# Ledger of designs, part 261: miniprotein binders against q9h3h3

Target 1, 235 residues: q9h3h3
Amino acid sequence: EDGFTAEHLAAEAMAADMDPWLVFDARTTPATELDAWLAKYPPSQVTRYGDPGSPNSEPVGWIAVYGQGYSPNSGDVQGLQAAWEALQTSGRPITPGTLRQLAITHHVLSGKWLMHLAPGFKLDHAWAGIARAVVEGQLQVAKVSPRAKEGGRQVICVYTDDFTDRLGVLEADSAIRAAGIKCLLTYKPDVYTYLGIYRANRWHLCPTLYESRFQLGGSARGSRVLDRANNVELT
Below, E stands for the ipSAE of ESMFold2; O stands for the ipSAE of OpenDDE; V2 stands for 0.75 times the mean of E and O plus 0.25 times the DockQ between their complexes.

## First folded at step 19 (miniprotein)

Design yI8 (at its last look DockQ between E and O 0.90; V2 from the best seeds 0.76)
Fold by ESMFold2, look of step 19:
Structure yI8 (fold): chain B 235 residues (1-235), chain A 85 residues (1-85)
Amino acid sequence: as target 1 above (235 residues)
Amino acid sequence: SEYMIRWKIYMLLRFADLLLERAEEKKKEGSDPEEAKELLEFVQYLLRMAIELAEKLGNEDLLKRAQELIDRAQKLLEKLRELES
């Protein structure tokens, strides 16, 4: 059942990827316009398919903010997918180390911190904090899902450009915490998405590389980060 | 690129096939018909996206695969509507 649920969510994410997005692009839009844009399109009110009374009349897949330094680079996805097929046919073991090597070889290095929140003020406030961090240059790019189901949780994704760069991933975690985010964060490399590998996959791979839990006690970071692959704390 | 468009079509078809199988299971089990209908409507949404992409490629084989799945989804929707009466 958990495998079906993960693939159902992946299908919803893919459909959202392909629908129109609402984008604040700091590369072309003055930072002073951000607050008005956030007020116009709160993620708790923007609906996935353009429901009556929402700010949008057409489907919206994602609401996104691009930082001034954002440069899209998915890497050699075609080569990655071809090498993945060859690996499966070879009979060689499929491990997290193998996936890491494929991602490095084909330069598919991006990943994202994820957080799930219910619709409402908490979600809208969290998104606004993240969006400001992106426009101010502390984060590179982020997106949030629109409202789909009554009472259903929404997801904020905060991207980093290289999941093998632990310092960069930890810096993004710190910037998220500095924006006032206290909930659980999970980090997932994009390589898993491009290969169609989700929770409960047949290889028993875990797409979550890191977990971040808010840590009380006066740390400037405010979090404890666990490396799931090596079962060690990074912070 | 053409490769990435084909990859998107394959993934959409894979998801649609899985979700359609689940909807068929829900009907067979006698589960809530509204849940199965909502799932099938989403299947059709995925398949319309796949058809649009396949048309852009001019790929007759992928169009046929997508159409076969959308016909299966529609047939199941009709059966669920009959059960309501």
Scores: ipSAE 0.722, ipTM 0.917, lowest interface PAE 0.6, mean pLDDT 88
Fold by OpenDDE base, look of step 19:
Structure yI8 (fold): chain B 235 residues (1-235), chain A 85 residues (1-85)
Amino acid sequence: as target 1 above (235 residues)
Amino acid sequence: SEYMIRWKIYMLLRFADLLLERAEEKKKEGSDPEEAKELLEFVQYLLRMAIELAEKLGNEDLLKRAQELIDRAQKLLEKLRELES
């Protein structure tokens, strides 16, 4: 994936973030209504721009589920960005460690597991499993991209509060696996997004910190998680 | 926050500029005009978002910049349509 493709995808993601969301908020909506909501807005049928015949008539950026314990906290993004600009101006070397420290200093610690699935029953089923896990408190928040005009893969994002908390990241992986998800997962901190650092960036920073592969009969967690930065298996 | 809105506008404008340049390149290369049109439609989409946010801030400079990019995108789109006719 070249730099242009990465930036294009980032632009699409940003546009999606700014468009209206279809949200099930477990803090205000009874869990008993989840099934009806899932049936009303299956991700494979919800369209990005509200195509005729879709469940939505208006553009939808994301379909999301908020858990009972969900509290949006992005940290000091302004401070982070200021520090990042200063760092670039200084000409000092920029490493993954540098970004980690910036993230910690400014409390911009959110990250997400990502899975890509083709539109259809498998996607809708996977999303339903994740949504239930969120509503049941096993996960905090998740979102899924709507169907694009050209089709293609849709992405489910499952968030964690702290990408530096390995246990928390692993617990989320376990919960995703427990929900029946068997595909490849990648974990990306949000700090890279806030700093405009995408794939094939000039600093050679990899925004993917972890990869999870499903494993039959192996680990108690049902997956192998690789630390990409250190090339070490965590499970 | 006002800061975050400004950041979003800047990023939208950056993306719009990048994608607009790519559309221009595609045209020069003789690529499928449809691909360039799709990019331009998305550019316009991003810029409309930027305009909306800039209006909320009352930032005339950002509005002007967004309008300039829209004008460029529109001109390119018109040229592409002429080539198909």
Scores: ipSAE 0.695, ipTM 0.898, lowest interface PAE 0.6, mean pLDDT 91
ESMFold2 (binder alone), look of step 19: mean pLDDT 83; pTM 0.808

## First folded at step 20 (miniprotein)

Design k20
Amino acid sequence: SETIEVTVTEETSPEEVAEEIVKALEEGAEKVRLVAYGREAIERAWEAIIIVAKRLGRKITVTIEKEDGKTIYTISLEKE
ESMFold2 (binder alone), alone request of step 20: mean pLDDT 81; pTM 0.772

Design k21
Amino acid sequence: SKTIEVTVTEETSPEEVAERIVKALKEGAEKVRLTAYGREAIERAWEAIIIVAKRLGRKITVTIEKEDGKTIYTISLEKE
ESMFold2 (binder alone), alone request of step 20: mean pLDDT 82; pTM 0.778

Design k22
Amino acid sequence: SETIEVTITEETSPEEVAEEIVKALEEGAEKVRLTAYGREAIERAWEAIIIVAKRLGRKITVTIEKEDGKTIYTISLEKE
ESMFold2 (binder alone), alone request of step 20: mean pLDDT 82; pTM 0.774

Design k23
Amino acid sequence: SETIEVTVTEETSPEEIAEEIVKALEEGAEKVRLTAYGREAIERAWEAIIIVAKRLGRKITVTIEKEDGKTIYTISLEKE
ESMFold2 (binder alone), alone request of step 20: mean pLDDT 81; pTM 0.766

Design k24
Amino acid sequence: SETIEVTVTEETSPEEVAEEIVKALEEGAEKVRLTAYGREAIELAWEAIIIVAKRLGRKITVTIEKEDGKTIYTISLEKE
ESMFold2 (binder alone), alone request of step 20: mean pLDDT 81; pTM 0.764

Design k25
Amino acid sequence: SETIEVTVTEETSPEELAEEIVKALEEGAEKVRLTAYGREAIEMAWEAIIIVAKRLGRKITVTIEKEDGKTIYTISLEKE
ESMFold2 (binder alone), alone request of step 20: mean pLDDT 83; pTM 0.792

Design k26
Amino acid sequence: SETIEVTVTEETSPEEVAEEIVKALEEGAEKVRLTAYGREAIERAWEAIIIVAKRLGRKITVTIEKENGKTIYTISLEKE
ESMFold2 (binder alone), alone request of step 20: mean pLDDT 81; pTM 0.773

Design k27
Amino acid sequence: SETIEVTVTEETSPEEVAEEIVKALEEGAEKVRLTAYGREAIERAWEAIIIVAKRLGRKITVTIEKEDGKVIYTISLEKE
ESMFold2 (binder alone), alone request of step 20: mean pLDDT 82; pTM 0.783

Design k28
Amino acid sequence: SETIEVTVTEETSPEEVAEEIVKALEEGAEKVRLTAYGREAIERAWEAIIIVAKRLGRKITVTIEKEDGKIIYTISLEKE
ESMFold2 (binder alone), alone request of step 20: mean pLDDT 82; pTM 0.779

Design k29
Amino acid sequence: SETIEVTVTEETSPEEVAEEIVKALEEGAEKVRLTAYGREAIERAWEAIIIVAKRLGRKITVTIEKEDGKTIITISLEKE
ESMFold2 (binder alone), alone request of step 20: mean pLDDT 82; pTM 0.774

Design k30
Amino acid sequence: SETIEVTVTEETSPEEVAEEIVKALEEGAEKVRLTAYGREAIERAWEAIIIVAKRLGRKITVTIEKEDGKTIFTISLEKE
ESMFold2 (binder alone), alone request of step 20: mean pLDDT 83; pTM 0.793

Design k31
Amino acid sequence: SETIEVTVTEETSPEEVAEEIVKALEEGAEKVRLTAYGREAIERAWEAIIIVAKRLGRKITVTIEKEDGKTVYTISLEKE
ESMFold2 (binder alone), alone request of step 20: mean pLDDT 81; pTM 0.770

Design k32
Amino acid sequence: SETIEVTVTEETSPEEVAEEIVKALEEGAEKVRLTAYGREAIERAWEAIIIVAKRLGRKITVTIEKEDGKTIYVISLEKE
ESMFold2 (binder alone), alone request of step 20: mean pLDDT 81; pTM 0.769

Design k33
Amino acid sequence: SETIEVTVTEETSPEEVAEEIVKALEEGAEKVRLTAYGREAIERAWEAIIIVAKRLGRKITVTIEKEDGKTIYTIKLEKE
ESMFold2 (binder alone), alone request of step 20: mean pLDDT 82; pTM 0.776

Design k34
Amino acid sequence: SETIEVTVTEETSPEEVAEEIVKALEEGAEKVRLTAYGREAIERAWEAIIIVAKRLGRKITVTIEKEDGKTIYTISVEKE
ESMFold2 (binder alone), alone request of step 20: mean pLDDT 81; pTM 0.765

Design k35
Amino acid sequence: SETIEVTVTEETSPEEVAEEIVKALEEGAEKVRLTAYGREAIERAWEAIIIVAKRLGRKITVTIEKEDGKTIYTISIEKE
ESMFold2 (binder alone), alone request of step 20: mean pLDDT 82; pTM 0.777

Design k36
Amino acid sequence: SETIEVTVTEETSPEEVAEEIVKALEEGAEKVRLTAYGREAIERAWEAIIIVAKRLGRKITVTIEKEDGKTIYTISLPEK
ESMFold2 (binder alone), alone request of step 20: mean pLDDT 81; pTM 0.767

Design k37
Amino acid sequence: GSSETIEVTVTEETSPEEVAEEIVKALEEGAEKVRLTAYGREAIERAWEAIIIVAKRLGRKITVTIEKEDGKTIYTISLK
ESMFold2 (binder alone), alone request of step 20: mean pLDDT 82; pTM 0.779

Design k38
Amino acid sequence: SETIEVTVTEETSPEEVAEEIVKALEEGVEKVRLTAYGREAIERAWEAIIIVAKRLGRKITVTIEKEDGKTIYTISLEKE
ESMFold2 (binder alone), alone request of step 20: mean pLDDT 82; pTM 0.785

Design k39
Amino acid sequence: SETIEVTVTEETSPEEVAEEIVKALEEGAEKVRLTAYGREAIERAWEAIIIVAKRLGRKITVTIVKEDGKTIYTISLEKE
ESMFold2 (binder alone), alone request of step 20: mean pLDDT 82; pTM 0.779

Design k40
Amino acid sequence: SETIEVTVTEETSPEEVAEEIVKALEEGAEKVRLTAYGREAIERAWEAIIIVAKRLGRKITVTITKEDGKTIYTISLEKE
ESMFold2 (binder alone), alone request of step 20: mean pLDDT 81; pTM 0.774

Design k41
Amino acid sequence: SETIEVTVTEETSPEEVAEEIVKALEEGAEKVRLTAYGREAIERAWEAIIIVAKRLGRKITVVIEKEDGKTIYTISLEKE
ESMFold2 (binder alone), alone request of step 20: mean pLDDT 82; pTM 0.777

Design k42
Amino acid sequence: SETIEVTVTEETSPEEVAEEIVKALEEGAEKVRLTAYGREAIERAWEAIIIVAKRLGRKIVVTIEKEDGKTIYTISLEKE
ESMFold2 (binder alone), alone request of step 20: mean pLDDT 83; pTM 0.788

Design k43
Amino acid sequence: SETIEVTVTEETSPEEVAEEIVKALEEGAEKVRLTAEGREAIERAWEAIIIVAKRLGRKITVTIEKEDGKTIYTISLEKE
ESMFold2 (binder alone), alone request of step 20: mean pLDDT 82; pTM 0.780

Design k44
Amino acid sequence: SETIEVTVTEETSPEEVAEEIVKALEEGAEKVRLTARGREAIERAWEAIIIVAKRLGRKITVTIEKEDGKTIYTISLEKE
ESMFold2 (binder alone), alone request of step 20: mean pLDDT 82; pTM 0.789

Design k45
Amino acid sequence: SETIEVTVTEETSPEEVAEEIVKALEEGAEKVRLTAYGREAIERAWEAIIEVAKRLGRKITVTIEKEDGKTIYTISLEKE
ESMFold2 (binder alone), alone request of step 20: mean pLDDT 82; pTM 0.771

Design k46
Amino acid sequence: SETIEVTVTEETSPEEVAEEIVKALEEGAEKVRLTAYGREAIERAWEAIILVAKRLGRKITVTIEKEDGKTIYTISLEKE
ESMFold2 (binder alone), alone request of step 20: mean pLDDT 81; pTM 0.770

Design k47
Amino acid sequence: SETIEVTVTEETSPEEVAEEIVKALEEGAEKVRLTAYGREAIERAWEVIIIVAKRLGRKITVTIEKEDGKTIYTISLEKE
ESMFold2 (binder alone), alone request of step 20: mean pLDDT 81; pTM 0.778

Design k48 (at its last look DockQ between E and O 0.89; V2 from the best seeds 0.74)
Fold by ESMFold2, look of step 21:
Structure k48 (fold): chain B 235 residues (1-235), chain A 80 residues (1-80)
Amino acid sequence: as target 1 above (235 residues)
Amino acid sequence: SETIEVTVTEETSPEEVAEEIVKALEEGAEKVRLTAYGREAIERAWEAIIIAAKRLGRKITVTIEKEDGKTIYTISLEKE
């Protein structure tokens, strides 16, 4: 229905991925340097294209923190994409189950919790909490978008290494909440991103697997995690 | 009080387990525990949960735990 808009979003995402990233890498940088780095590069002030008054003079695609135990593994993305094209021409049904199997077969298992926040102190504070959780080892890797030209929310992505490990996904949610995050979180497997499958896709797939909502005074002071498509609450 | 136990393996039908979940909960069991070891069994157990949720037509709660290297899904109906 809206292929033009989806194509624009995909192109924008590719451009950000290809531009330089600002990275705090705990594997090579002492943890004591984190606070100075956060003060130098607050996401509300780092500009996408390097505006003259910002801390960066060149474009920045993403601001990222890599934890001590981070081991990059995107899996067989090229094989995944080839198998996806073959599946579309095969006449076989395209379902969440077939996407999951493709992801397992090609070892493209990472996924991410997402939060969207307006530019400003609240965003910078949330990012600092997430970055500290990554450096302290409660989370493995996170990134945040830089400030765009005009208005709009920025996104923090907190990665997990296997979206089929549902306990691990819930543990990441808990670590995010322990870092003081109270906003809505949504979880999306990377397979959907690599295949360009977004909310308004022609297969009517739902790329968001879970929603997490902060809940004061629940079973413990934590969150409610819901698989809305299947009406299942995870605990 | 009553918890129905089901072991899920790589050879287990998700549809068969879903029927066991639905039957147990409709017959008044408080909880159903699925125990699964290994990726394929874990995914079959999850598929069974999804099928059961659709058949029940009600929101269910799933608690996920690990014990002795096994994944345990504990399933209950949401209280009204």
Scores: ipSAE 0.685, ipTM 0.886, lowest interface PAE 0.8, mean pLDDT 87
Fold by OpenDDE base, look of step 21:
Structure k48 (fold): chain B 235 residues (1-235), chain A 80 residues (1-80)
Amino acid sequence: as target 1 above (235 residues)
Amino acid sequence: SETIEVTVTEETSPEEVAEEIVKALEEGAEKVRLTAYGREAIERAWEAIIIAAKRLGRKITVTIEKEDGKTIYTISLEKE
């Protein structure tokens, strides 16, 4: 069940990437318009397929906010995929280090903090906090999935430019916590998504590098970030 | 509280640094501080931390700081 759900969620995420996005771009839109935009397109009400009575009449893949410093750079995803196919054919051992090296070589370094929330006020409030942090320059880019027909959990993705920059990953966690987010966060490099490496993959690779747990009165970051593979806590 | 300082370069062996980390912490150092300049040294330092963590067989805490173009890892054992 967990494998099918992970592949299905990934296929849905890829299909959603091809549909129209509702975007607030802080590079072209005044920050003063953010609150009106958030009120117009609350993620809990925006529907994946533009259902009657939703704020959107057309299908929406994602709702996104771009910060002032946002530059879309996906790297060489095609070269990465070709190198990955060649590597699989070679029969060479595949390790997390192998994937890291492929990512570096092809400049596919983006990663994201993920949070899953039920539709409703808590989701919309969380999204508003993240969107504000992006517009204020504490985060570069974030997206949230629209409401599905089945009423499942929605995902907020907060991106970092380089999953190998552990400090940048930690800074993004701190900014998310500062925005008032207290739920569990998981960090996933995009390279794992592009290569189809999900839960229960044949190489036993964990696609989640970090977990962040909220902590009251703890570190200055307001969370504990755990490297699960190595049993290292980052502070 | 004794802090052991180690400078990591692009030529530094991660295994050697890992041995220094393990030795320092086993000998009762409160902290080990790794200083690394540049991407390769930063990664070698991290690799050393991972090797050390595995050898210690217990959870370690790593603070990451950036100062004047260098990355500083401060390593400690999790207090039980």
Scores: ipSAE 0.696, ipTM 0.894, lowest interface PAE 0.5, mean pLDDT 90
ESMFold2 (binder alone), alone request of step 20: mean pLDDT 84; pTM 0.812
ESMFold2 (binder alone), look of step 21: mean pLDDT 84; pTM 0.811

Design k49
Amino acid sequence: SETIEVTVTKDTDPEEVAEEIVKALEEGAEKVRLTAYGREAIERAWEAIIIVAKRLGRKITVTIEKEDGKTIYTISLEKE
ESMFold2 (binder alone), alone request of step 20: mean pLDDT 81; pTM 0.774

Design k50
Amino acid sequence: SETIEVTVTEETSPEEVAEEIVKALEEGAEKVRLTAYGREAIERAWEAIIIVAKRLGPDITVTIEKEDGKTIYTISLEKE
ESMFold2 (binder alone), alone request of step 20: mean pLDDT 80; pTM 0.754

Design k51
Amino acid sequence: SETIEVTVTEETSPEEVAEEIVKALEEGAEKVRLTAYGREAIERAWEAIIIVAKRLGRKVTITIEKEDGKTIYTISLEKE
ESMFold2 (binder alone), alone request of step 20: mean pLDDT 80; pTM 0.754

Design k52
Amino acid sequence: SETIEVTVTEETSPEEVAEEIVKALEEGAEKVRLVAYGREAIERAWEAIIIVAKRLGRKITVTIVKEDGKVIYTISLEKE
ESMFold2 (binder alone), alone request of step 20: mean pLDDT 82; pTM 0.783

Design k53
Amino acid sequence: SETIEVTVTEETSPEEVAEEIVKALEEGAEKVRLVAEGREAIERAWEAIIIVAKRLGRKITVVIEKEDGKTIYVISLEKE
ESMFold2 (binder alone), alone request of step 20: mean pLDDT 83; pTM 0.791

Design k54
Amino acid sequence: SETIEVTVTEETSPEEVAEEIVKALEEGAEKVRLTAYGREAIERAWEAIIIVAKRLGRKITVTIEVKDGEVIYTISLEKE
ESMFold2 (binder alone), alone request of step 20: mean pLDDT 83; pTM 0.793

Design k55
Amino acid sequence: SETIEVTVTEETSPEEVAEEIVKALEEGAEKVRLTAYGRLAIEEAWEAIIIVAKRLGRKITVTIEKEDGKTIYTISLEKE
ESMFold2 (binder alone), alone request of step 20: mean pLDDT 79; pTM 0.745

Design k56
Amino acid sequence: MKTIRVTVKEETSPEEVAEEIVKALEEGAEKVRLTAYGREAIERAWEAIIIVAKRLGRKITVTIEKEDGKTIYTISLEKE
ESMFold2 (binder alone), alone request of step 20: mean pLDDT 78; pTM 0.720

Design k57
Amino acid sequence: SETIEVTVTEETSPEEVAEEIVKALEEGAEKVRLTAGPREAIERAWEAIIIVAKRLGRKITVTIEKEDGKTIYTISLEKE
ESMFold2 (binder alone), alone request of step 20: mean pLDDT 81; pTM 0.762

Design k58
Amino acid sequence: SETIEVTVTEETSPEEVAEEIVKALEEGAEKVRLTAYGREAIERAWEAIIIVAKRLGRKITVTIEKEDGKVRITISLEKE
ESMFold2 (binder alone), alone request of step 20: mean pLDDT 80; pTM 0.752

Design k59 (at its last look DockQ between E and O 0.82; V2 from the best seeds 0.68)
Fold by OpenDDE base, look of step 21:
Structure k59 (fold): chain B 235 residues (1-235), chain A 80 residues (1-80)
Amino acid sequence: as target 1 above (235 residues)
Amino acid sequence: SETIEVTVTEETSPEEVAEEIVKALEEGAEKVRLTAYGREAIERAWEAIIIVAKRLGRKITVTIERRDGEVIYTISLEKE
């Protein structure tokens, strides 16, 4: 059940990437307008398909905030996919190192911290904190999924430019914690999404590289980040 | 508390670095610091850390810092 839900959620996430986005772009919109925009489009009320009485009348794939330093760089996703198909056909062993090398070769280096929250005040409050951190330049870009009909958990994604830059990944975790987020975070490279690598994949690859747990009174970062594959705590 | 310092280059074997780290920790070093410059050296340093973690069979703590384009990994064992 959890595997089917992960592939389905990923297919839904890919389909959502093709629908219209509600975007606050800090490069073109004054930061003083952020609070009004957040009040207009609270993620718990924005609906995936523009349900009657929602703030949106049309389908929305994602709600996003772009920081001043945001530059969209997706790399060579098509070349990555072709190389991945060729690799599967070759029968060569596929390891996390193989995926890392493919990602580097095709410049598909983006990754994201993920948090799953139930619809409501806690989600909207978390999103507002993240959106402020993005507009203030502590984070580059973030997105949140709209409310689904079934009332399932919504996901906030906070991006980093390079999943191989472990320090940058940790800095983003610190900024998320500074924004008041205390829930569990998981970090996933986008290369794993583009290649269709989900939970319970046939290669036994873990699509989550890092797990962040909130810690009171601990490290200056306010969290513990664990590399689960290697049993290494990053501080 | 003695901190052992190791410089990792693009020519450095991760296995050799891992052996040095394990030896230092077994000899009672509280911390081992790896310094690496450039993507390849930084990754080799990380590969060494992974080997160390596997060899020790226990969770290790790694502090990551950046200074003047160099990445500094500071390895320590969690106090049980």
Scores: ipSAE 0.687, ipTM 0.894, lowest interface PAE 0.5, mean pLDDT 89
Fold by ESMFold2, look of step 21:
Structure k59 (fold): chain B 235 residues (1-235), chain A 80 residues (1-80)
Amino acid sequence: as target 1 above (235 residues)
Amino acid sequence: SETIEVTVTEETSPEEVAEEIVKALEEGAEKVRLTAYGREAIERAWEAIIIVAKRLGRKITVTIERRDGEVIYTISLEKE
């Protein structure tokens, strides 16, 4: 059951959020220290639970880089979650418009581009490129999951501050591609994450708003970004 | 005409704008540019774009810009 798998992923994500994070904060740390930090904590070798031989001896939930311009604002997540529970018991229809309004009302507007990569050089190289883009100011904040399961893929999340700002979402995609990333990217507003709404949910909501595919050569940018539900290409 | 300009407001019908866009593209316009200010107008412009894509039955390309506090959507057809 795909919905059952989604519930397991939600529980693991919540647990990871509660564990310590390894953070490079450009607001307080000189950019010249970034390369040493990346070499110390490659995401393919940082383990979720601090396995023997890992660079980390304690559990790590996420590895993150905060840019100099990063202004954290998760919004009213607790109010959002309470309103969501009330909505579910109200008998009113649950639609994509309902979720958008909840996100706006509670100021939970952030979202993220996601990429999934296997542990190894490709993952560590992609993360290093993203981390440099964040420190250099082309991106605001990113995180990558540690290694939790042999052969399992890891995720890099690159955040934007307002999923309703389509140009800002496209600018983040462009910065990711400029860092040399060629894999498929998908964009998910944080409202879906905070409410635990994944692809096989009972409301048939689609948490993925956009898909970005690398495109070599020609014009129209280094990628094609598709609004999945509406078959509209964004540039 | 090479480029058609449309201003979208909170009073604009997305369906009527979509009809205007489809007609312009079918009459040979290369681009249609929608300008919108404020959340409601921006959403109405996007809704019109979605209706256009549905009526044409093909993928369309939308360029998005921000200028002087306004959002500008430029719609064009994918080259054959």
Scores: ipSAE 0.588, ipTM 0.863, lowest interface PAE 1.1, mean pLDDT 86
ESMFold2 (binder alone), alone request of step 20: mean pLDDT 83; pTM 0.796
ESMFold2 (binder alone), look of step 21: mean pLDDT 83; pTM 0.798

